VH-VL binders against UPF0128 protein PH1314. Designs and how they scored, part 15

Target 1, 225 residues: UPF0128 protein PH1314, of Pyrococcus horikoshii (o59052)
Amino acid sequence: MIKMLEGYYIIENPGVVPAERRFRMKDLKAWGYDLHLGTIEGERAYFISKTGERHEGETYIFKGKEYHVSRTQKEIPENARLLARIIIERGNPYLEVWLEEEDVKFPLTKEDPRIILKRIWEKEKLNQLLKHVRAVGLTTDFYKDNVFTQGIPLPYEEYPPKVRRVLREVKDIHRDLTGFGRFVFQYFGEVDKMHNYRLYWTLPTLHLFDIDIANEVDKVLGMLD
Short names: E, the ipSAE of ESMFold2; O, the ipSAE of OpenDDE; V2, 0.75 times the mean of E and O plus 0.25 times the DockQ between their complexes.

## First folded at step 7 (VH-VL; framework fv_zigakibart)

Design q9 (from q2 with light chain Y91W; at its last look DockQ between E and O 0.02; V2 from the best seeds 0.00; counts 0 for: pae O 13.1 > 2, placed apart)
Fold by OpenDDE, look of step 7:
Structure q9 (fold): chain C 225 residues (1-225), chain A 120 residues (1-120), chain B 107 residues (1-107)
Amino acid sequence: as target 1 above (225 residues)
Amino acid sequence: QVQLVQSGAEVKKPGASVKVSCKASGYTFTSYYMHWVRQAPGQGLEWMGYINPSGGSTKYAQKFKGKATMTSDTSASTAYMELSSLRSDDTAVYYCARDYDFLTGYFDYWGQGTTVTVSS
Amino acid sequence: DIVMTQSPSTLSASVGDRVTITCRASQSISSWLAWYQQKPGKAPKLLISDASSLESGVPSRFSGSGSGTEFTLTISSLQPDDFATYFCQQWNSYPYTFGQGTKLEIK
């Protein structure tokens, strides 16, 4: 915890952002997808579809290829891993998702992370994230301006216990969940039981695709309201 | 900027060993797997294996098991590949190549290559 | 092992030409294919990482397409700097394997 500028409180974890992350079926479901085992052009493969879009036993053509759904997976196979990464291509971010089973990789999707995040947040009613997101790339920026009374930012020593708790929660998220983050905070006091503050929060985009992390971040963003 | 700088050319006799180094800079060495690829004269590229500098885990192509030994020194940000029991058909340019995480599988940065010549 | 077969092995073309190189996999590799450019005495350079994903800094005249077992690298309008050897590489499964290469020569 560092006070770099007068009136600013900064919580920063400069740790490494993983190039890839392992996810759970729970996450994939939150993203709005079903996982299927079947065939693509007659070859065994895993693939996804929008939730409820495809069913077991169904044969269909997608992007010029024939798909057959043998089974809709309830869980990620024990010998497989669901993996994803954020990549930047031509200045645009993409969420690339695949399934690895032993030594074989099965691509699942490549999507605009902003679209998928919005879908998750809407479904899970993560209103803080929806409202305060400002940029999405390798990292995601949240900005929340709750300043309703002009004043001079207070020093940390004058922060009330509730505000200090929020800062601890942010620190814990950086430490325990994301391993990376920058939280910039200004507090202007409390008026009529309302906290007056500004915050800027940067987190790895990839981690926000973990539904548990997303929920925790949303919770923290709303703690001062 | 990411750079991979390999050791100089080697000339060895059959039966000898050679150790090629690959010094990495411009990135966190332990965050990326390092692969080794060789190219015989006038031939294509051949994947040999990789090492995870974080922990030192390795994977070798079957052809190079017992032939190549990959190691790393994190303090020096350097990857090493040792070839043993050299034969004439081991004559090639050997490249180190960076990969992202263990599952990415493509190589975004390469060393300049090290020529190993095996001749009697 | 997955065998990658490129065609043609040698290709002669002129500046301004549209050039297509094909890479065939002995079995499905989904979209896990990369293309590299290599000039004499130099290390390969990554052009495309995911069958069709152009790497940063690579001219837009390069493009990749395909999935499963058939892949193509296309140069829409050949430039002098493009004469080199091109390799495809599958990263679907270990061991990773390369095509034998396509040498693009000036006609």
Scores: ipSAE 0.000, ipTM 0.496, lowest interface PAE 13.1, mean pLDDT 92
Fold by ESMFold2, look of step 7:
Structure q9 (fold): chain C 225 residues (1-225), chain A 120 residues (1-120), chain B 107 residues (1-107)
Amino acid sequence: as target 1 above (225 residues)
Amino acid sequence: QVQLVQSGAEVKKPGASVKVSCKASGYTFTSYYMHWVRQAPGQGLEWMGYINPSGGSTKYAQKFKGKATMTSDTSASTAYMELSSLRSDDTAVYYCARDYDFLTGYFDYWGQGTTVTVSS
Amino acid sequence: DIVMTQSPSTLSASVGDRVTITCRASQSISSWLAWYQQKPGKAPKLLISDASSLESGVPSRFSGSGSGTEFTLTISSLQPDDFATYFCQQWNSYPYTFGQGTKLEIK
């Protein structure tokens, strides 16, 4: 049977899931890394370490190569861009991060994005993201079931203003921040001062590494709580 | 060019009814809710309710339930608001106003207003 | 119902002055507030949406700010065309409500 009475409301932006994205020093710090300028085997390079692990003036061996830290950067150099992409290798997602300085690429890391996202979300106390994430790949899926009272979903014409504000926030996120997204929503009404709803939200994984976007998504996921 | 053109001024006796029209042009009529707002002489603005022209669903402020009836004719791109059992304190200018979109609650285009006067 | 209270009720100012109109909500409305200008005998005109977003065609001397319960409309350099009554309107919850208006008189 056709489920016309399910009462779903769908907000989509069918735009392009980006292949790569530019990031700020703020984001790299939130991922848990310091950026260093120094040498690798005597040649000038940029490289990362875990925050606080390596210090200016330090020389160390990593994976058979000698690293020397000349300066720990406080900001991305003006002539450089911090870039990242998600790639899939043998069914597994990886976040690749590099710095481009005057068209020279300095690879920084290749890591499981799930590990880094969990670290970000824990550090920034993004509890809605932590609780409701279900899958991470080129896109990240969230599912929230906040239905406490059985009932029939309301038609969208009967959504109260606060629910409509949530839907607008989602539409604005898709349009202004991520360029792509799919939000599937059911609303069952307010009972005992609690909104009863169910949602599915698919967003580009790469954008969730931007801490400001992650914060906005977390905020929206909790707006009806 | 978006325009909302309302019907002309009305003078009515207490107990009568009045039906105000609001003809829309320059946009897709069924894509926007139509709201009604009143302004008594020398007074501020008071939201009365809305109609969704797509399907005809309505919402009334509690004060106007049973008093106002909002309808539309999608083939004529026209919204209507009828007031029943008129009293002298129903004397006001009545505006139709288009919301910006379903997800908002502010009004980007307004009709010119229809003065309804209720007197002997 | 959310009560919207504007201050002042009447404001007299000269061309070139900076003027400020305040709107106070009886409970938090986040940023869900609009400002309108109404000239005598005419319908209101939308100036600002979402507390601070300037509508297309509105001069840049108009600005809005605020969140929660207190909001401000500012005209940075008053022009003769700005003589009007100004209304705030919340759209946080039903019923939508307007402030009582601020009449701006040009000296």
Scores: ipSAE 0.006, ipTM 0.566, lowest interface PAE 10.9, mean pLDDT 89
ESMFold2 (binder alone), look of step 7: mean pLDDT 94; pTM 0.954

## First folded at step 8 (VH-VL; framework fv_zigakibart)

Design a1 (from q5 with light chain S30D; at its last look DockQ between E and O 0.74; V2 from the best seeds 0.00; counts 0 for: pae E 5.1 > 2)
Fold by ESMFold2, look of step 8:
Structure a1 (fold): chain C 225 residues (1-225), chain A 120 residues (1-120), chain B 107 residues (1-107)
Amino acid sequence: as target 1 above (225 residues)
Amino acid sequence: QVQLVQSGAEVKKPGASVKVSCKASGYTFTSYYMHWVRQAPGQGLEWMGYINPSGGSTKYAQKFKGKATMTSDTSASTAYMELSSLRSDDTAVYYCARDYDLLTGYFDYWGQGTTVTVSS
Amino acid sequence: DIVMTQSPSTLSASVGDRVTITCRASQSIDSWLAWYQQKPGKAPKLLISDASSLESGVPSRFSGSGSGTEFTLTISSLQPDDFATYFCQQYNSYPYTFGQGTKLEIK
């Protein structure tokens, strides 16, 4: 796409895409899960179920094993960390999630991150993320084309203050929230009170599972609408 | 510590030229546009224009086009503003002012000012 | 050019007073307005950006409000150090323009 490749402004933080990340109970709930302490085949374990699917005191069979729910956790245990990573296997991304309690690892799930992200974004009404996501891997790509009147891209010095403010917000997200990012932007001017612009935004996928970061990205994607 | 140090006061005759310098220190000179603002005696502030030290791109308020020339020397971290064909109504204090962040349009650090007096 | 008109041109007040300075733009400038303080013989000092964002190190008694064409700078409890001239400046459109100034004097 020739217009994206010419007359553009780049905001890039070339840091490191994180290999794994700690998350909060708030995030796990947003992903659609409950965290349980109980037993699997009589042995103490942490495990998840879909929100509301299993209750304290319940015993059930899942994939040939007996689960018993002793307690549904309201918080991540003080001596534990909820962790996740993105891995690529046979060209497909997976979100691996586990709880680490005093160096003991309890696997929780391994699922397609695209399904989980879409569920989160639909539930939280993050419509910019839903509408503009194009690819999900170790990084996630967004593409937004908001050009109503075709023209020649303007130089940065001719951007209106609001547009320059959006670019500063992007820079701050890369610096303060994600550590890595690439934002490629073209601005064609304001016609009939409508901003004409095109953007491509690459962010670490793992950070988009943090609902507060997802909200901020969604907000910035919509600032010029 | 961000600091903008301007050249000293100048007394000039009508028709002459003057070049005011503004030496920057304590920050990356090329990462912030430099603006020039004047203040005539007992008067308010007038924005004259800016220079992008990275590449030398300039913009002038219409009133100062053809009157002011803004340049910079990145190796010396110094911005310059030259006034030509001086008249008595060019008598003012001239400030350099650093943009807050690249180009926002408002200024967080100012030079001490350079008084230019044009008298017969 | 966008004309910035400040009111009043001179304001007399006592220490402890709440004072308000008004800046009006000849057309909408959204929130793209800064306030500066200038003491005699000194360069201006940035107080507020984007109409209401307080600059780091500026006392919290200073506040700004407004959008569109009408803006205010408020000092909630005037201190001796606050007697100065105050300027608003728009950065919505080129050329950037300043108000004519409001001189805040001790009564």
Scores: ipSAE 0.302, ipTM 0.734, lowest interface PAE 5.1, mean pLDDT 92
Fold by OpenDDE, look of step 8:
Structure a1 (fold): chain C 225 residues (1-225), chain A 120 residues (1-120), chain B 107 residues (1-107)
Amino acid sequence: as target 1 above (225 residues)
Amino acid sequence: QVQLVQSGAEVKKPGASVKVSCKASGYTFTSYYMHWVRQAPGQGLEWMGYINPSGGSTKYAQKFKGKATMTSDTSASTAYMELSSLRSDDTAVYYCARDYDLLTGYFDYWGQGTTVTVSS
Amino acid sequence: DIVMTQSPSTLSASVGDRVTITCRASQSIDSWLAWYQQKPGKAPKLLISDASSLESGVPSRFSGSGSGTEFTLTISSLQPDDFATYFCQQYNSYPYTFGQGTKLEIK
């Protein structure tokens, strides 16, 4: 934590933004997908579809290829890993998702992370994230301006316990959940039981696809409302 | 492990001064505020104030303004509390106590206490 | 200053008993209350923070509840090691203040 002369309070974890990370079935479901085991063009494969779109025993054509659903998975196979990464191609971010079983890699999807995040947030009613997101790339930026009374930013020592608690929770998120983050905070006091503040929060985009992390971040963003 | 070790017992005359030390170990000294709390014989606990070892900012309870002076030496990871113009009612056990996380307002680690006795 | 009033000042109980200590604040302190245990000749030990958050290593028989101006510390089944003096402390506003203490002694 760093207190600036301008009245900024910065909570920064300079850790590493992960190149890729492992996810759970609950995350994939939150993204709005079912996982299937079957065949693509007659070859054994894992693939996904939108939730409820495809069923066991179904054969269909997608993008010129024949798919057959043998089984819809309830869990990620024990000998497999669900993995994803954020990549930048021609200035645009993409979420690339795949499943690794033993030494075989099965690509699942490559989509705009913004579309999927919005879908998750709408479904889970994560209104803080929906309202205050400003940029999505390798990292995601949130900005919240709740300044109703102009004044001089207060020093940390003048922060009320509730505000300090929020800052501790941010610190904990950086430490325990994301391993990386930058939180810039200004506090102007409380008027009529309303907190006046401004915040910038940068987090690894990939971690926001963890539904538990997304929920926690949304909760923290709303604590001073 | 976190440890706060305070200086030994002091016996002083009225009007004198005393300086109690609190040596911290097992954690980053500058990352936590250090508070001081006293306890008169058979009485409750009384918060005196705190110091931020990072920068040296302090806050005192009104009762102890002009009475207590809190300082720190980051190179020695030691906090100090000096009491001036001692009176008999300053007789107490004085504790240094670490804030839970920077400045939260409650205390997770305590020194063993320093008994200060003021008598003529 | 916020005045913290504990009750009772002294409590006699037996091993196995359920005991409750109350702390009242002169004004609302939301949930910014901590409980400490102190044994003779020792420094206080933090038990509970934020009114109900049990500290690591503290037995589960200890619990805290309350908000605003009324708070309680409960020991579900008193153990020999629990006989001590207990203090509440508010950190809602400066100066931080403690209750006068509750001495829990063996009946």
Scores: ipSAE 0.200, ipTM 0.709, lowest interface PAE 2.3, mean pLDDT 94
ESMFold2 (binder alone), look of step 8: mean pLDDT 94; pTM 0.958

Design a2 (from q5 with heavy chain Y106W; at its last look DockQ between E and O 0.02; V2 from the best seeds 0.00; counts 0 for: pae O 10.6 > 2, placed apart)
Fold by OpenDDE, look of step 8:
Structure a2 (fold): chain C 225 residues (1-225), chain A 120 residues (1-120), chain B 107 residues (1-107)
Amino acid sequence: as target 1 above (225 residues)
Amino acid sequence: QVQLVQSGAEVKKPGASVKVSCKASGYTFTSYYMHWVRQAPGQGLEWMGYINPSGGSTKYAQKFKGKATMTSDTSASTAYMELSSLRSDDTAVYYCARDYDLLTGWFDYWGQGTTVTVSS
Amino acid sequence: DIVMTQSPSTLSASVGDRVTITCRASQSISSWLAWYQQKPGKAPKLLISDASSLESGVPSRFSGSGSGTEFTLTISSLQPDDFATYFCQQYNSYPYTFGQGTKLEIK
């Protein structure tokens, strides 16, 4: 839905915030983890560690349990899926990650999504996301205020081509990548080759853990700079 | 409020078939897996399988492969479970149950149950 | 299949008592365990998920603990409304399986 209301240009996809999402090895790596196949207390298991922290053949104790790394995985096994969800517990969000191989679930981690997102964004140099994130829960809110000369917001008909392109990109992200989102935009014009604008952008948090989606969102946030 | 309302009690003869319905409301039907669990008189709970209303994929316990068929109608927000070749030991209360998440594994909402009685 | 064994099968207790129900898995299920309460003629009610996460609206006198193969459901001070049958359920592996149940009855 596209709507112009009271000086706001709104792009909204009501869609559905996914309860669960499948991820790739490249995403897990972006999160700063290695995936291992080995044993926990002698039982076959998948588990993770920080990138470069553990090596094949290593035996170590973690949280009172013995881990043995038989193999560090280069890819998600063909018969397995890397899955994650955002859950709210006692008012706090958590990213819960597990590997499902055949009919068995292997828990990997339960972390504050904000910590992992920050790690991703720092590593990938996603400076727009780092700078403009405001809230993280089931959804993530971004706010960017680049208003140097504030006045009455311009109607859509007066938006320059560059601004319209940004709005198209937002629409495409909602359509093609996230399936859900709310983008609220005010444009105050261009002064000295600088665009004056304000935006609010709400996206499903889970999708931001996809490194490709995160990159795309960051790119769009910086298009008017 | 989330509600799962199942069809009424059924009495069938051996060899017959029965189809139980579970109408969902109060949430997005396609966003959660629907499971089926049965309970024989005075017995415990037995997981039968699930259906993903989004796409219609199903998974059955080995015991119920060929016995149970799970389907869904997204336009009606209704899940169905059909039992074929009914036997006396199929007598039970059958529950539909919503998964907390897509593939979470525990059930936060249940139907009221449908009693299926198989007798000659 | 993973076999879930509850103990005891029947438990008699009085109001105010501390009661503990145990669920044992035939193999490790990590923390993928839920507890349900069922009253006669009613569907099961979810009490606890992920071994120790109390569901919204469930009294704080209920608690769950354990990991791997042994789990416990504890009612710190039994109330009249708590007399029912309790089930554990694993969702680590398909097929999902339930314990045989523990009937908590009034002494």
Scores: ipSAE 0.007, ipTM 0.507, lowest interface PAE 10.6, mean pLDDT 91
Fold by ESMFold2, look of step 8:
Structure a2 (fold): chain C 225 residues (1-225), chain A 120 residues (1-120), chain B 107 residues (1-107)
Amino acid sequence: as target 1 above (225 residues)
Amino acid sequence: QVQLVQSGAEVKKPGASVKVSCKASGYTFTSYYMHWVRQAPGQGLEWMGYINPSGGSTKYAQKFKGKATMTSDTSASTAYMELSSLRSDDTAVYYCARDYDLLTGWFDYWGQGTTVTVSS
Amino acid sequence: DIVMTQSPSTLSASVGDRVTITCRASQSISSWLAWYQQKPGKAPKLLISDASSLESGVPSRFSGSGSGTEFTLTISSLQPDDFATYFCQQYNSYPYTFGQGTKLEIK
């Protein structure tokens, strides 16, 4: 949805913030984990470890339980799904991750999403996300102020084609990738080959754990730099 | 199933006016700017301007300011372009063309064209 | 106003030929250029946007390239349906302007 109100250009997709989402092995690896099949206290289970920390055939004790690695997975098992959700407990957000094999759930990890996102963004050099994130909960807010000239915002009809293309990319992200989003934008013109603009962008936090979506958001945040 | 259907050919004398219609169907009329483009006989294409059906704002190429008037009727999903004070050199085919997405500047759907002939 | 100059004005070719049509802008338009095909008595049809992006349903034998002031439309293996007039159009700056057209004729 597009609104042009009082010098603001607003792009909204008023869907729902998803409760849980399916992820790929590519995402789990970007988060810094290996996925293993083996046993925990002799019972068949899937579990994770930090990338490279544990190997096939290894038996180890972790938090008082015996783990045995039978196979380190290269892909999500054919009969399984990697799932995650954001939950709030005692006022704190957590990313909860599990593998669902048919109807059986294997918990993998439960961690602060802010810590994981920052780690991923630093490793992948997603500098726009790092610099402009302001809040992380069920949704994540970005704010970017790149205004260095004095003046009033331009009307949309006077936006250059590149700026209008940025707005189209945002609309496509909301429609095709996240299903929900709110983008609030002001454009003040190009001065000394620098675009002068201000933006707020609210997106579902869970989608930012998809590394391809994170990359696309980072790219769009930097398109006018 | 986007369609733009224009009104029929017109023959006019110099000094008259003509109003061409462009009825849109198969999409949300107010979500896309509508452009007008003319093509004189044996000539290339010439952008005349646009209208934003949401709110009615317009932009005209300088050559057509004072000559063309673009309007729309949202309830009828129809855009209009009126030419005033017709001259023989206004003889052309006039097209309506839908912007690809709000206002990108290129056109994915075109009307069939309306031939306006001005002769004394 | 940005002047768009196409060459050649007329091109004769045979089915199966590779053809190239050039469009030159009088000043830089970045990549903000579209190509259209027009057959006699018909409205133009969008082929390519942003210099190189094919419109849905356009055959892959059509391709576009260029940036700045020089742009090309290429048809890799000419088909009977491709005999038409081709126009480039810039949308970098108002007023939007078209090239004068290139008529592609059967030899």
Scores: ipSAE 0.005, ipTM 0.631, lowest interface PAE 10.3, mean pLDDT 90
ESMFold2 (binder alone), look of step 8: mean pLDDT 94; pTM 0.954

